# Ledger of designs, part 11: VH-VL binders against Rhythmically expressed gene 2 protein (Reg-2)

Target 1, 260 residues: Rhythmically expressed gene 2 protein (Reg-2), of Drosophila melanogaster (Fruit fly) (q94915)
Amino acid sequence: MRSLSRFRLITFDVTNTLLQFRTTPGKQYGEIGALFGARCDNNELAKNFKANWYKMNRDYPNFGRDTNPQMEWQQWWRKLIAGTFAESGAAIPDEKLHNFSNHLIELYKTSICWQPCNGSVELLQQLRKELKPEKCKLGVIANFDPRLPTLLQNTKLDQYLDFAINSYEVQAEKPDPQIFQKAMEKSGLKNLKPEECLHIGDGPTTDYLAAKELGWHSALVHEKSYAYLVKKYGEDIDRDHVFPSLYDFHKKISDGAVVW

## First folded at step 1 (VH-VL)

Design r07 (framework fv_recaticimab)
Fold by ESMFold2-Fast, scan of step 1:
Order: C-alpha cells, then sequence, then structure tokens
Structure r07 (fold): chain C 260 residues (1-260), chain A 125 residues (1-125), chain B 112 residues (1-112)
C-alpha cells in the first residue's frame, strides 16, 4: 500500500464505516418485541426510535457520560428503549420491560444485528497483511458505548485491530479533538505527529473535518457526490479524499492513486 | 438544468385510480430521493411519501399507506405515484419534489430544493 | 407527527416594509450532534409550485435575494423580509425535516 507508507497510525469509525445494521433498529426492535408479547407497528417504532434517539442525545449526550449527573450507558439505552415502546402503544410492566430492554442491549453486540460494510473486511485483511503493528498501528475511534470491543470480537474484526476506543469510556465524543488525542496516546507510538495519522469514517463533521482540524489526514467514506458534500459541509472537504465505500477506497490505494 | 416534469391533469370518478409521472433531468436520478406532496384547493401542503430511486425502497405517510404506490423506472429517469380508491377529498395538485438526507444514515432531510410543476387531479361524481 | 404552527395566517404590507413571519414546532427540530435545526421556508405564488428559500433555519438557498433571512432555534423560528418588493407577495410555508416532513398552515402576504 504505497499511498499509506507515510502513516504510523490508521483509525476507523465503526457505524456505517466498518459495520452497518442488518436492518433498521426500529424494525429489529419490533421483531424482537413481538417475541416478548410487545406488538407494535414497525413504522411507529421506527418513528419513535428516531425521536428518542434525538431526545437522548440532546438531554444525555455521549450515552449519558457527558451529563451532570452522569448516567450509566445501560440506563441510557433502557430509557431510549422504554420511551420507544411506550410511545408506540406497548404498555409493558416495568419488570418485564427492564429484562426485555437488557435483551436488546445484549443482542446489539452480536453479528445478528450487524454486518460488514462493503469492502471493510477485505481492506482490514490487506492492511494487516501489509502493515505490521511495529510499523503502523490500526485502531478504531467510535462514538459508541462500552460494548464496542465485544461487537468487534463477535464480528471477528478485532483480529485486525491493535486497539479500539469508545467515546463513553474516554469521556469525549467526535468531533471533540480529545478523543483523537487519546487514540494517539493509546497507539503507544513515540513521537507520533498528527500528519502521520489517517482517520477513515463516514461522518463529514465527526470524522473527516474533525480529524483534519487536528492536523491528521482523513478519508471520507460517503455515498454522496463531492458537489453535494461541498455544498453542505464547505470546501475543506478534499475532492481526492472522498470515496463511495471502503471497497472503492481499497481499490484506489491498491492502485497507488491516492495522494495526501 | 435540473428540472422535474410531471404528467398532465386528470379527471377521475370516485373509486378509480390515478397514476402521476415525474420525469427528472439535469442530475443523476438515483442520487436523490423523490418525494410526493399534495395540496388541496386553498389548503396547505401535505407530505405523502418518498421513493429511493436507487433501491426502489418506499416510505408512505400513514394516511396514504393503504392506497398509495410509488415506483420508478431508472432507464427513463421517471418516478410514479399511483393513488387508488379515490375520494372527492383527494382533489388536489400533486407535486413531486427532490430531496435527500443530510448524510448516509438517512435520518434527516435537509429540504425539497427542486419541485415539479404539479399535476391537478379532480375527483368528481 | 410534529405540528407546525404559523403566525399570522395573513398579513398586509407595503413595498419597502420589513415583514416578519413566525413558525413554532410542537417539538424541537434541533439535531444536537451537528447543531442544525431541520427547518425550511418556502415561497408559493398562485398557480405555481413552492420554491425553497431557506434551509437549516438560516441558510439561504442559492439565488435567493439577501432581503430574505431566517432565524431561530429549537421550536421557535422567524422568516424576515427586510425590504418588501412587489414580487414577494405570496404564501410562505415553514417545514420541518427532522422527522416525517410536516408543513405549517401558511402565511399569506398581501399588498395593502
Amino acid sequence: as target 1 above (260 residues)
Amino acid sequence: QVQLVQSGAEVKKPGASVKVSCKASGYTFTEYYMHWVRQAPGQGLEWMGYINPNTGGTKYHQNFKDRVTMTRDTSISTAYMELSRLRSDDTAVYYCARGTYEDSSGFYLDAFDIWGQGTTVTVSS
Amino acid sequence: DIVMSQSPSSLSASVGDRVTITCKSSQSVLYSSNNRNYLAWYQQKPGKSPKLLIYWASTRESGVPDRFSGSGSGTDFTLTISSLQPEDFATYYCQQSYSTPTFGQGTKLEIK
């Protein structure tokens, strides 16, 4: 990978970069809820999941870690799940709802709910084959709760990664530069410079622009055209560093066609 | 130039079906979602649903989900909205409108930036 | 659905006037992760389709005159026309795009 020879640290986002949901959370919640007697309209669940996701992130940012007082991340998800079903017409007793919510929390750290994004496994396999840990560290930086290591293990991606950090445990979420700084520390690399680091993710603000503001190089994995992205996020997005998928990114770096 | 051109006015009897077309030009048809919005005479705007032209996936508002079908033909960059079992209160101007989500997550829509000229559908007995 | 309420339902003004139209949502349309309000404003002239004026509460669409401005956050939003021109007499609609799209009932701006 000649295009990557300058980097001593390469990091990835997870959700919609390395892994994606097999089906929407609202639909998955509906299917599992039906097994526990909580029958709701899947469209109503999808609507109320989005509303509660918004409310929870607004009122209790970073899965409750960055609130005052702090909330444990499991309480954050139980509150989201409870609100989603209650607002969708499922009047479930508290004791049943608690156990049901915990079941969903457990399910979402398995390959039942997640699948690899296009080209992600193939890219990680090639990077680990060509880049040994002594020369280049491979890591994850995700706005995520502490289930992240278990999810990476259950999807068998952990074998290609030297470390993973989640926003909850480090108490900082992207685009906050602190989480990127903690990744540099976690790498264990001596005299690591920002320009020796590359971050790959799907969020224009949280991944791409956040990494660039710290002096890192960045690649944006996004389905929209450069014209759309520059209209929405400004001209700081580099035309040559936007890719439709990790499959396309892998192809370009294999061809030596990417210049940083 | 980006434009959406809709089929002509229709007059239908109660109980009939109507199928409105919307032909896109000047952009990549599969890059943007196609939404349908209607407006009854002297009334405001009402969102009916969308189709993702790339996948054919649809989402309908609950008020229409039992009567509306949205489809597309990528070979001619055309979207269709069919409304069945028409009632007199379905009399309206039907618009197609281009929209897309803020990011790849599909969570939120930024706005409807391009609109068709509208198709008047009159339902009378 | 999020309910959008506009005020006033109609307004009479003269060329050169400063006009203010208000829009209130039943729930916040601010997405905290990117700090954007998913609120748009449209202009509709009789017999024509709506035209996008403003999105993200305050971002002016390309080609829209500087006299149009949007402000507000969360649940309370305002469209301002700083110096009304003859071509501005139309019906104006606010629209939230945070969830299933919903529109306000419209504000008809009429010549005095």
Scores: ipSAE 0.000, ipTM 0.412, lowest interface PAE 15.0, mean pLDDT 87

Design r08 (framework fv_recaticimab)
Fold by ESMFold2-Fast, scan of step 1:
Structure r08 (fold): chain C 260 residues (1-260), chain A 122 residues (1-122), chain B 112 residues (1-112)
Amino acid sequence: as target 1 above (260 residues)
Amino acid sequence: QVQLVQSGAEVKKPGASVKVSCKASGYTFTGYFMHWVRQAPGQGLEWMGYINPDSGGTKYHQNFKDRVTMTRDTSISTAYMELSRLRSDDTAVYYCARDYSEWELLGPFDYWGQGTTVTVSS
Amino acid sequence: DIVMSQSPSSLSASVGDRVTITCKSSQSVLYTSNNKNYLAWYQQKPGKSPKLLIYWASTRESGVPDRFSGSGSGTDFTLTISSLQPEDFATYYCQQYYSIPTFGQGTKLEIK
């Protein structure tokens, strides 16, 4: 815990950092779709989910918030879901598709679709035990729609966190510095300096490098090797600040082995 | 040759549960949804719900949601429908039926089991 | 739920007669994107399970005699038997599968 004594604000990404899907979207979409009468190949659903995810982020960034005209985030997800099933060979009547999409939207804010990442609960428990809110604020900065607070409550992580910021509400998504600045404001800390802030996430560009660009300290939580990450994302990634999981991060900070 | 063979007739008391089986043969069991439909004496057909034998996923009609459970065992190509807290008006013939369509929202029911008579009497 | 209404509830006919049974849905069962009507017809004989006759409103199931035909679109559908045979005396049901499956109340076809 000594390795964290310099920080007054510690923030986390959510998807693939604190929480992960219980099963792949292709499998989950396939299972729920079958309940509504749509039967598709789960591999086709996975392929087309990925394709539509990239297409939607390109054409309607930040869940539709950063477009002109703006799109409501529920409409963004319905469009993604509709495209995924249509391209996978399923014909779903419009009313059924609308109801089915809304059911998926509701499920993905519950513990039915999400589970903690390795070591995330244990880390948050230890941090809250040792770092009281008056000494260090703990928060979330996620490229996410407004379901984020409900998801954190339903997974029981909200009890360890002082605040959560979602990109849709803020109208800025990582790596945009504005979302990090909003997190500093939301912390309520007076005279907070960038070097007193630590961001922990799985995205080399959106989490690690974005935070470092602002003068924050950063830890990258990623399953790939340091060699792979440097080859793909460049030499600005520090070997000593890359961890395979939050379990490994927790172990190293407990041993006092991390230097910022 | 597609066949759906159901378990034999049952006589139950009010408040009891009944579990009806439907054994499929002659096709890939996991390739088709299985529906459950009942018919009270002298009455029409009433849809209860379906199960996807591949995933185990289910959809129940609102009237049965609190009392029905549909399951399957892929190792013996058998679907089950359990109805709890039986009432006298649950007296009916219970059918399993195969969904025709793989890629449509839902299809017609192309093959039916022979039916299982469930009588609820004190 | 989509309500299915059949008429008549029963009718009497003789062998060789042309018989018409109607079915009306409380909302359209036509899916405009594929131009298909999600409507089926079943035959049920006493003591036996229902047998699929027609699906997509007008497509005959394999093995069903050509005297059986279905027609209609949207909310109004008809089952026609062009020349009634002795084995055709049964109860007939329409069914929509556009949403949660619902059946008509049935039409009992009796010997005159």
Scores: ipSAE 0.000, ipTM 0.376, lowest interface PAE 21.1, mean pLDDT 87

Design r09 (framework fv_recaticimab)
Fold by ESMFold2-Fast, scan of step 1:
Structure r09 (fold): chain C 260 residues (1-260), chain A 124 residues (1-124), chain B 112 residues (1-112)
Amino acid sequence: as target 1 above (260 residues)
Amino acid sequence: QVQLVQSGAEVKKPGASVKVSCKASGYTFTSYWMHWVRQAPGQGLEWMGYIDPSGGSTKYHQNFKDRVTMTRDTSISTAYMELSRLRSDDTAVYYCATEGIYDSSPGYEYFDYWGQGTTVTVSS
Amino acid sequence: DIVMSQSPSSLSASVGDRVTITCKSSQSVLYSSNNKDYLAWYQQKPGKSPKLLIYWASTRESGVPDRFSGSGSGTDFTLTISSLQPEDFATYYCQQYYSLYTFGQGTKLEIK
């Protein structure tokens, strides 16, 4: 971990970095939907979940926070859930939609729907063991709704983290530099410089490139090949700072093989 | 080597229907959405709709939704576009084109590969 | 529909010239979550299919010469050909893929 000793702040994305879904939203939505009388094909639900995720972020950015008028984040998810089922051939009746969507909203803040990504727990344990809290703060910067602290607590990751920033409550989402600046403030560290900060995440644009543009150091955790990433996101992605998983990242920093 | 091969030119009378085929090779047929785009003589490109070959789901542009049907046959990696109740202003070159489906990219994508085009002439 | 407007509708140029083509969308095609502009440029030669040149507003497709470049963000986009070659005389189309798909009306590049 010697290569990380230069950093006074290390932050992580959550979805597909520290935590991942145990099963696909299509399968999970299908199982819960069946309990409320809305039976759909799981593959159709998965397809329409992705389509509605895109449409909702396009039309109502930051879980509805950055729209005018603002939308409550629970309403944002109910709209996404309603569209997903309606487009999959089984619209949920309005009288059941509130209870059904609340059930899914509650379920998705628990370890029933989430599991640690490969190597995430082991990395966080090692970082807390080797880095003194007064010298290095560990945090989360996630494009997420206000369920984030509860999710981190229910998955037992909160014990390794000094703070967590969610885009909804701070009114800024990655790649907006404002959310990274909020994380620097939240760290409580005096005279913290961008080059003393490292951000680790799975989003080439929202995590990796956004942090680098602010002068932070960055590591990209992504399953796709370097060739794919360069074709889609450009040559500014450094081959030496891309890792297939946090397990691979942990191995490389333990071997002293990562240079910033 | 990716290749999209379309069926040959068609001449139809007003009121008839036409069915154009697009045979794909050199890639996994179900991993790309198949689009249909037409171009009237001397005019620009007009998007008509797409089909997801894996599930058979379709999305049609509002201007064509009452006359167009898109289908596919996964056993022969072929997509079809049928346009009914033809009018003289349906005279155009009809193209098929692919859109990559990436799970790391939200929403729609650009068109990677294009067929050679099928000329459809509608005249009395 | 998002309306795409290109200018000019046609232009005449000589080999070696620097050429710019403009594309304007009726609403922003910038997706805030990934900070990407959902805008592509295609080249079409007479009797041929369109060919992808640029995607994500500024990323050049593999095999496309360095003289082609894309720029802009949100609603205003530009395709630039830095040193026009004989094979570049063609019609150029912009396309948004932010909300379904819409093409510009095209810009015809002709020999002066």
Scores: ipSAE 0.013, ipTM 0.610, lowest interface PAE 7.5, mean pLDDT 88

Design r10 (framework fv_recaticimab)
Fold by ESMFold2-Fast, scan of step 1:
Structure r10 (fold): chain C 260 residues (1-260), chain A 124 residues (1-124), chain B 112 residues (1-112)
Amino acid sequence: as target 1 above (260 residues)
Amino acid sequence: QVQLVQSGAEVKKPGASVKVSCKASGYTFTDYYMHWVRQAPGQGLEWMGYINPNSGDTKYHQNFKDRVTMTRDTSISTAYMELSRLRSDDTAVYYCARAPFYGSRSYYTGFDYWGQGTTVTVSS
Amino acid sequence: DIVMSQSPSSLSASVGDRVTITCKSSQSVLHSSNNENYLAWYQQKPGKSPKLLIYWASTRESGVPDRFSGSGSGTDFTLTISSLQPEDFATYYCQQYYSTYTFGQGTKLEIK
């Protein structure tokens, strides 16, 4: 752990960093849809989920929080769910849509839909054991809706974390520097400097480059090769700070092989 | 260095089952989907399905749904593809291939590494 | 399923030639929301596994020579080899990954 001794604050993204879906949204939506009489091809649901995810983030950023007028985050998800099924050939009747979408919304805050990413639990356990809260705070900074604390509790990760920040409630989403500044405030640490902070996440722009722009250190956990990432996101991505998973990150940290 | 090493050639009679293995090394096995693609002699590539090694979740092409089973053993970083009720037109080279695809933030680049292939011959 | 059609089925060329191979999908593989074409190109030599050359229609895989380039959008795609080398004689396949996975029938590139 000596590679982490300089840090007084270490934060994580959640989706595809600490936690991942157990099954694809297409499969999960398809199984629940069948229970409500809406049968679709799972590949069509997966395709249309992805399309609606990008559309909703473009048109109604931050789960509707950063739109004017603001949209409730539950309405944002109902709109995404409705579009996904309608475009997949099984529109949910209006009278059932509210109950159906609420069932999916509730399900996606439980361990039924989420599982730890490779090495995430082991890393958090080791960090909490080696880094006492008085010396280093561990937190979450996620572009997420207000279900985040419940999700962390239901997946048993909250026991390793001092705080969690979601973009909806703070009214700022990564890469906006305000959410990182809010995390520094939430840490409760006095005289905390950017270079004493490390952010670990899967988003090249939203996690890695956003944190570096503020003077934080950053580690990118991403399945793509360094060559791909540099071609798409530029030379500011440091080869020595890219890892395929948190398992690989943990291994490198344990070996003392990471230099900031 | 990423490697996918497949089991050896198989000769089967019609009606039998075949189980092909694909052992992964040089990367974290659970971070990439494992796809199976076959190629009949002198023909093109045909996608059969994939498995998410982390969850065990599978997706099969409709042409194989009732005859194929994909599994994995994370303790030995090995994926398996079993095809049952074999017919003569199942004679092909069977490939495993790696691809990234996870959750709501998916980055899919195509099949970036392939096994060497397993020849399955179905004859009397 | 989305049907992928390649043309020509075979072509003959000489070392140093500029070669183009075309691929057409039965429906668009472009998502306008993310501006990405879900289209890949592979090279396969006799007795060998396919090798990924291009993904996202135009992004070259690491280690692939810059003489290989992909272009096109929506339903019509092209793979170009700007100056053919002896090791480039192979069969080339396009693949969509927009809705499941389907391959073109292949284009065999032979020595003239």
Scores: ipSAE 0.000, ipTM 0.384, lowest interface PAE 16.8, mean pLDDT 86

Design r11 (framework fv_recaticimab)
Fold by ESMFold2-Fast, scan of step 1:
Structure r11 (fold): chain C 260 residues (1-260), chain A 124 residues (1-124), chain B 112 residues (1-112)
Amino acid sequence: as target 1 above (260 residues)
Amino acid sequence: QVQLVQSGAEVKKPGASVKVSCKASGYTFTTYYMHWVRQAPGQGLEWMGYINPSYGSTKYHQNFKDRVTMTRDTSISTAYMELSRLRSDDTAVYYCARDQGLYSYGDEPYFDYWGQGTTVTVSS
Amino acid sequence: DIVMSQSPSSLSASVGDRVTITCKSSQSIFYSSNNKNYLAWYQQKPGKSPKLLIYWASTRESGVPDRFSGSGSGTDFTLTISSLQPEDFATYYCQQYHSTPTFGQGTKLEIK
């Protein structure tokens, strides 16, 4: 872990970095919806989930926290769930909608809906083994609602982490520098400099470029080719700091192949 | 059927090392964490640590971290626990035990299957 | 580490009896965010490995007889055997997994 010796703070994104969905929201929503009498095509649910995800983030940013007046994050998810089913041709009676939506909200904070990304647990175990907490803090910075601590506990990742911050409670979402500054504060480290910080995530804009613009070092964990990423996001993405998975990242830092 | 089969009893002198094996069968070896728990004669159970067999990453309890090494060999679905600089109070039955696995509950530390145990006696 | 204390240390009972074993943690092992208690119960017969009976304080492991039940929340937990059978004479251990795993000292169930 010589390649990481310069860092006093290492932080991770969660969704599609440390944890991923076990199955698509369309399939999961379809299975649970059927228990409440709402029968839909899973592909139609997947399409409309994605459409409502973008619509909700546009119209009610940060799970409703950054709206005026602010919306409770549970209301935000209930609105997304309702729109997904309505647009997929299923009517859920209002009396059942609250219970149905809350069931999905509860389910998505458990290991029933989430699984580790390739190499994520192995990397966290190795980092905690080799990096003492007083020398290097390990944290999470996620665009997430307040279920984040419960999700990390239910997936047993919390044991490797010194802290986790979510955008809803901070009232700032990546790529806003405020959430990264809050992570530096939460680390409790004195005289911490941006160049002593590393952020690892899957979002080219929200993770990689956001951290780099603040003066942090960044590693991008992404399935797309470097050529695709440069064409879409620009040449500020460093070829040597893009990895297909955390498994590949871990292998390269173990081999001493990563230079910051 | 899930089975964890451990190596036979060992008698060691103080200061020696012991290496206990645990051979897994009946499931995919790399998808479940393997833990080690010991039990001194007439005493309760004490957790020592675990290994993730897919990568080989480990976590040890503070009381053992300077003396224990956990490894695995995926080609024969076998986990190993080596304890060095043995003392008389290391006399115990050593168990391997499986937890919830990488894709079910993460590494939840309750144990659904246990090996039969390996008795280690440390005496001069 | 969280300390787990069991009571009684031993008890004598007859086949058909209702048996209650108590486990107390030095701090709460209930997590309000997920409404779960991080507690498991094991049975160990002489010369044998422990066998999982109950996890999440009250969820019975597959294949475990209905006479075994777990209850409690926070710091106080109970294992109940509603009608004791000859094969139930064993030592019983509670285990918390809210933090680094720790076990109770055990309750030895003996024939009267």
Scores: ipSAE 0.000, ipTM 0.380, lowest interface PAE 18.9, mean pLDDT 86

Design r12 (framework fv_recaticimab)
Fold by ESMFold2-Fast, scan of step 1:
Structure r12 (fold): chain C 260 residues (1-260), chain A 125 residues (1-125), chain B 112 residues (1-112)
Amino acid sequence: as target 1 above (260 residues)
Amino acid sequence: QVQLVQSGAEVKKPGASVKVSCKASGYTFSGYYMHWVRQAPGQGLEWMGYINPNSGYTKYHQNFKDRVTMTRDTSISTAYMELSRLRSDDTAVYYCARLDYTIFGVEDHYGMDVWGQGTTVTVSS
Amino acid sequence: DIVMSQSPSSLSASVGDRVTITCKSSQSVLYSPNNKNYLAWYQQKPGKSPKLLIYWASTRESGVPDRFSGSGSGTDFTLTISSLQPEDFATYYCQQYYGTPTFGQGTKLEIK
């Protein structure tokens, strides 16, 4: 791990970096909905989940935290769930909606709905083995609601991490520098410099460019080609710091092939 | 209904700071990036930077990085642009303008569809 | 930064004329995977804020009259006003949003 020896803090994004959905939320919603009498086409649910995700994030940013007036994150998800089913032809009656939505909210903090991304567990195990907490802190910085610690515990990733920061509770979401500054504070490290920090995530703007703008080092973990990413997000993305998965990142670090 | 209303004209001396406000109404303030663009008398449009009102994240043009600070107050749906160490060539009309964004790790950037009325800042000794 | 160059700097025309304004970028603003040009056009009247006319090089903003059209791809773009009206005398700006946003220097359309 010679390539990582300069870092005193290494942080990760969660969704599509450390953990991913086992199936699309629309399909999972369809399976659970069918068990409770709301039968919809799974493709319609997938489409309408995506549409409502965009709409909710546009109208009620940061799971409702950064909007005026503020919305509780559970209300945010209930609104998303209600819209997804209503637009898919199976509106859930008001008297049942609250309990049904809460069931889905609870399910999405468990390993039933989530699985590790390729190479994530293996990388975290190796990092924790090689980099003890007194030398390097390992953390999470995620645009997430307060279920994050429970999700990390239920997926057994919390054992490799010193802390986890979620955007809802911090009242700031990536690419906001405040959430990164909060992570530096949470690390408990004295005289920690931006150059001693590495952030690893899948978001070109929210993870990669946000961290670099603060003077951190950054690695982008993304399924798309470098050519796609540069054309979409600009040439500030360094080819040598883009990896298809954490498996590929781990391999390059092990080979000593990454220079910051 | 959708509107951006900016603070009134200001006259400043060289070396002073100016803070311009931009109050949003008729839409979800945190759902749109807020860009700042200035225009010197008889000159073209010059992009200064933006703020994501949701997160507070800012990106500044390199020409302004050392002197500009963009902030927001979500409780009153207002964005601010503060420019310090003013010079006479900072005399300009300063505009705020909104830009839509999307999620799922991609930013969908297309034109600035709503603009404030502009704030005239005059820097003279 | 991507540099935007407009021509002409000024143009005199009469009501009913066809007007063409050109814009050139120092590098391509075409994103090949989605085949979209990250290019917008704005109109600015004296003492007023800019108004969005065109985005994605050729998509007309809602409420913008059909006489306005955008064309071009990659590095060369054109704004056309097919039959000039009195309210169209203004300064026109192109803007790229492929990278850090930059504007052209503007084209002033004046009454002949």
Scores: ipSAE 0.000, ipTM 0.390, lowest interface PAE 12.4, mean pLDDT 85

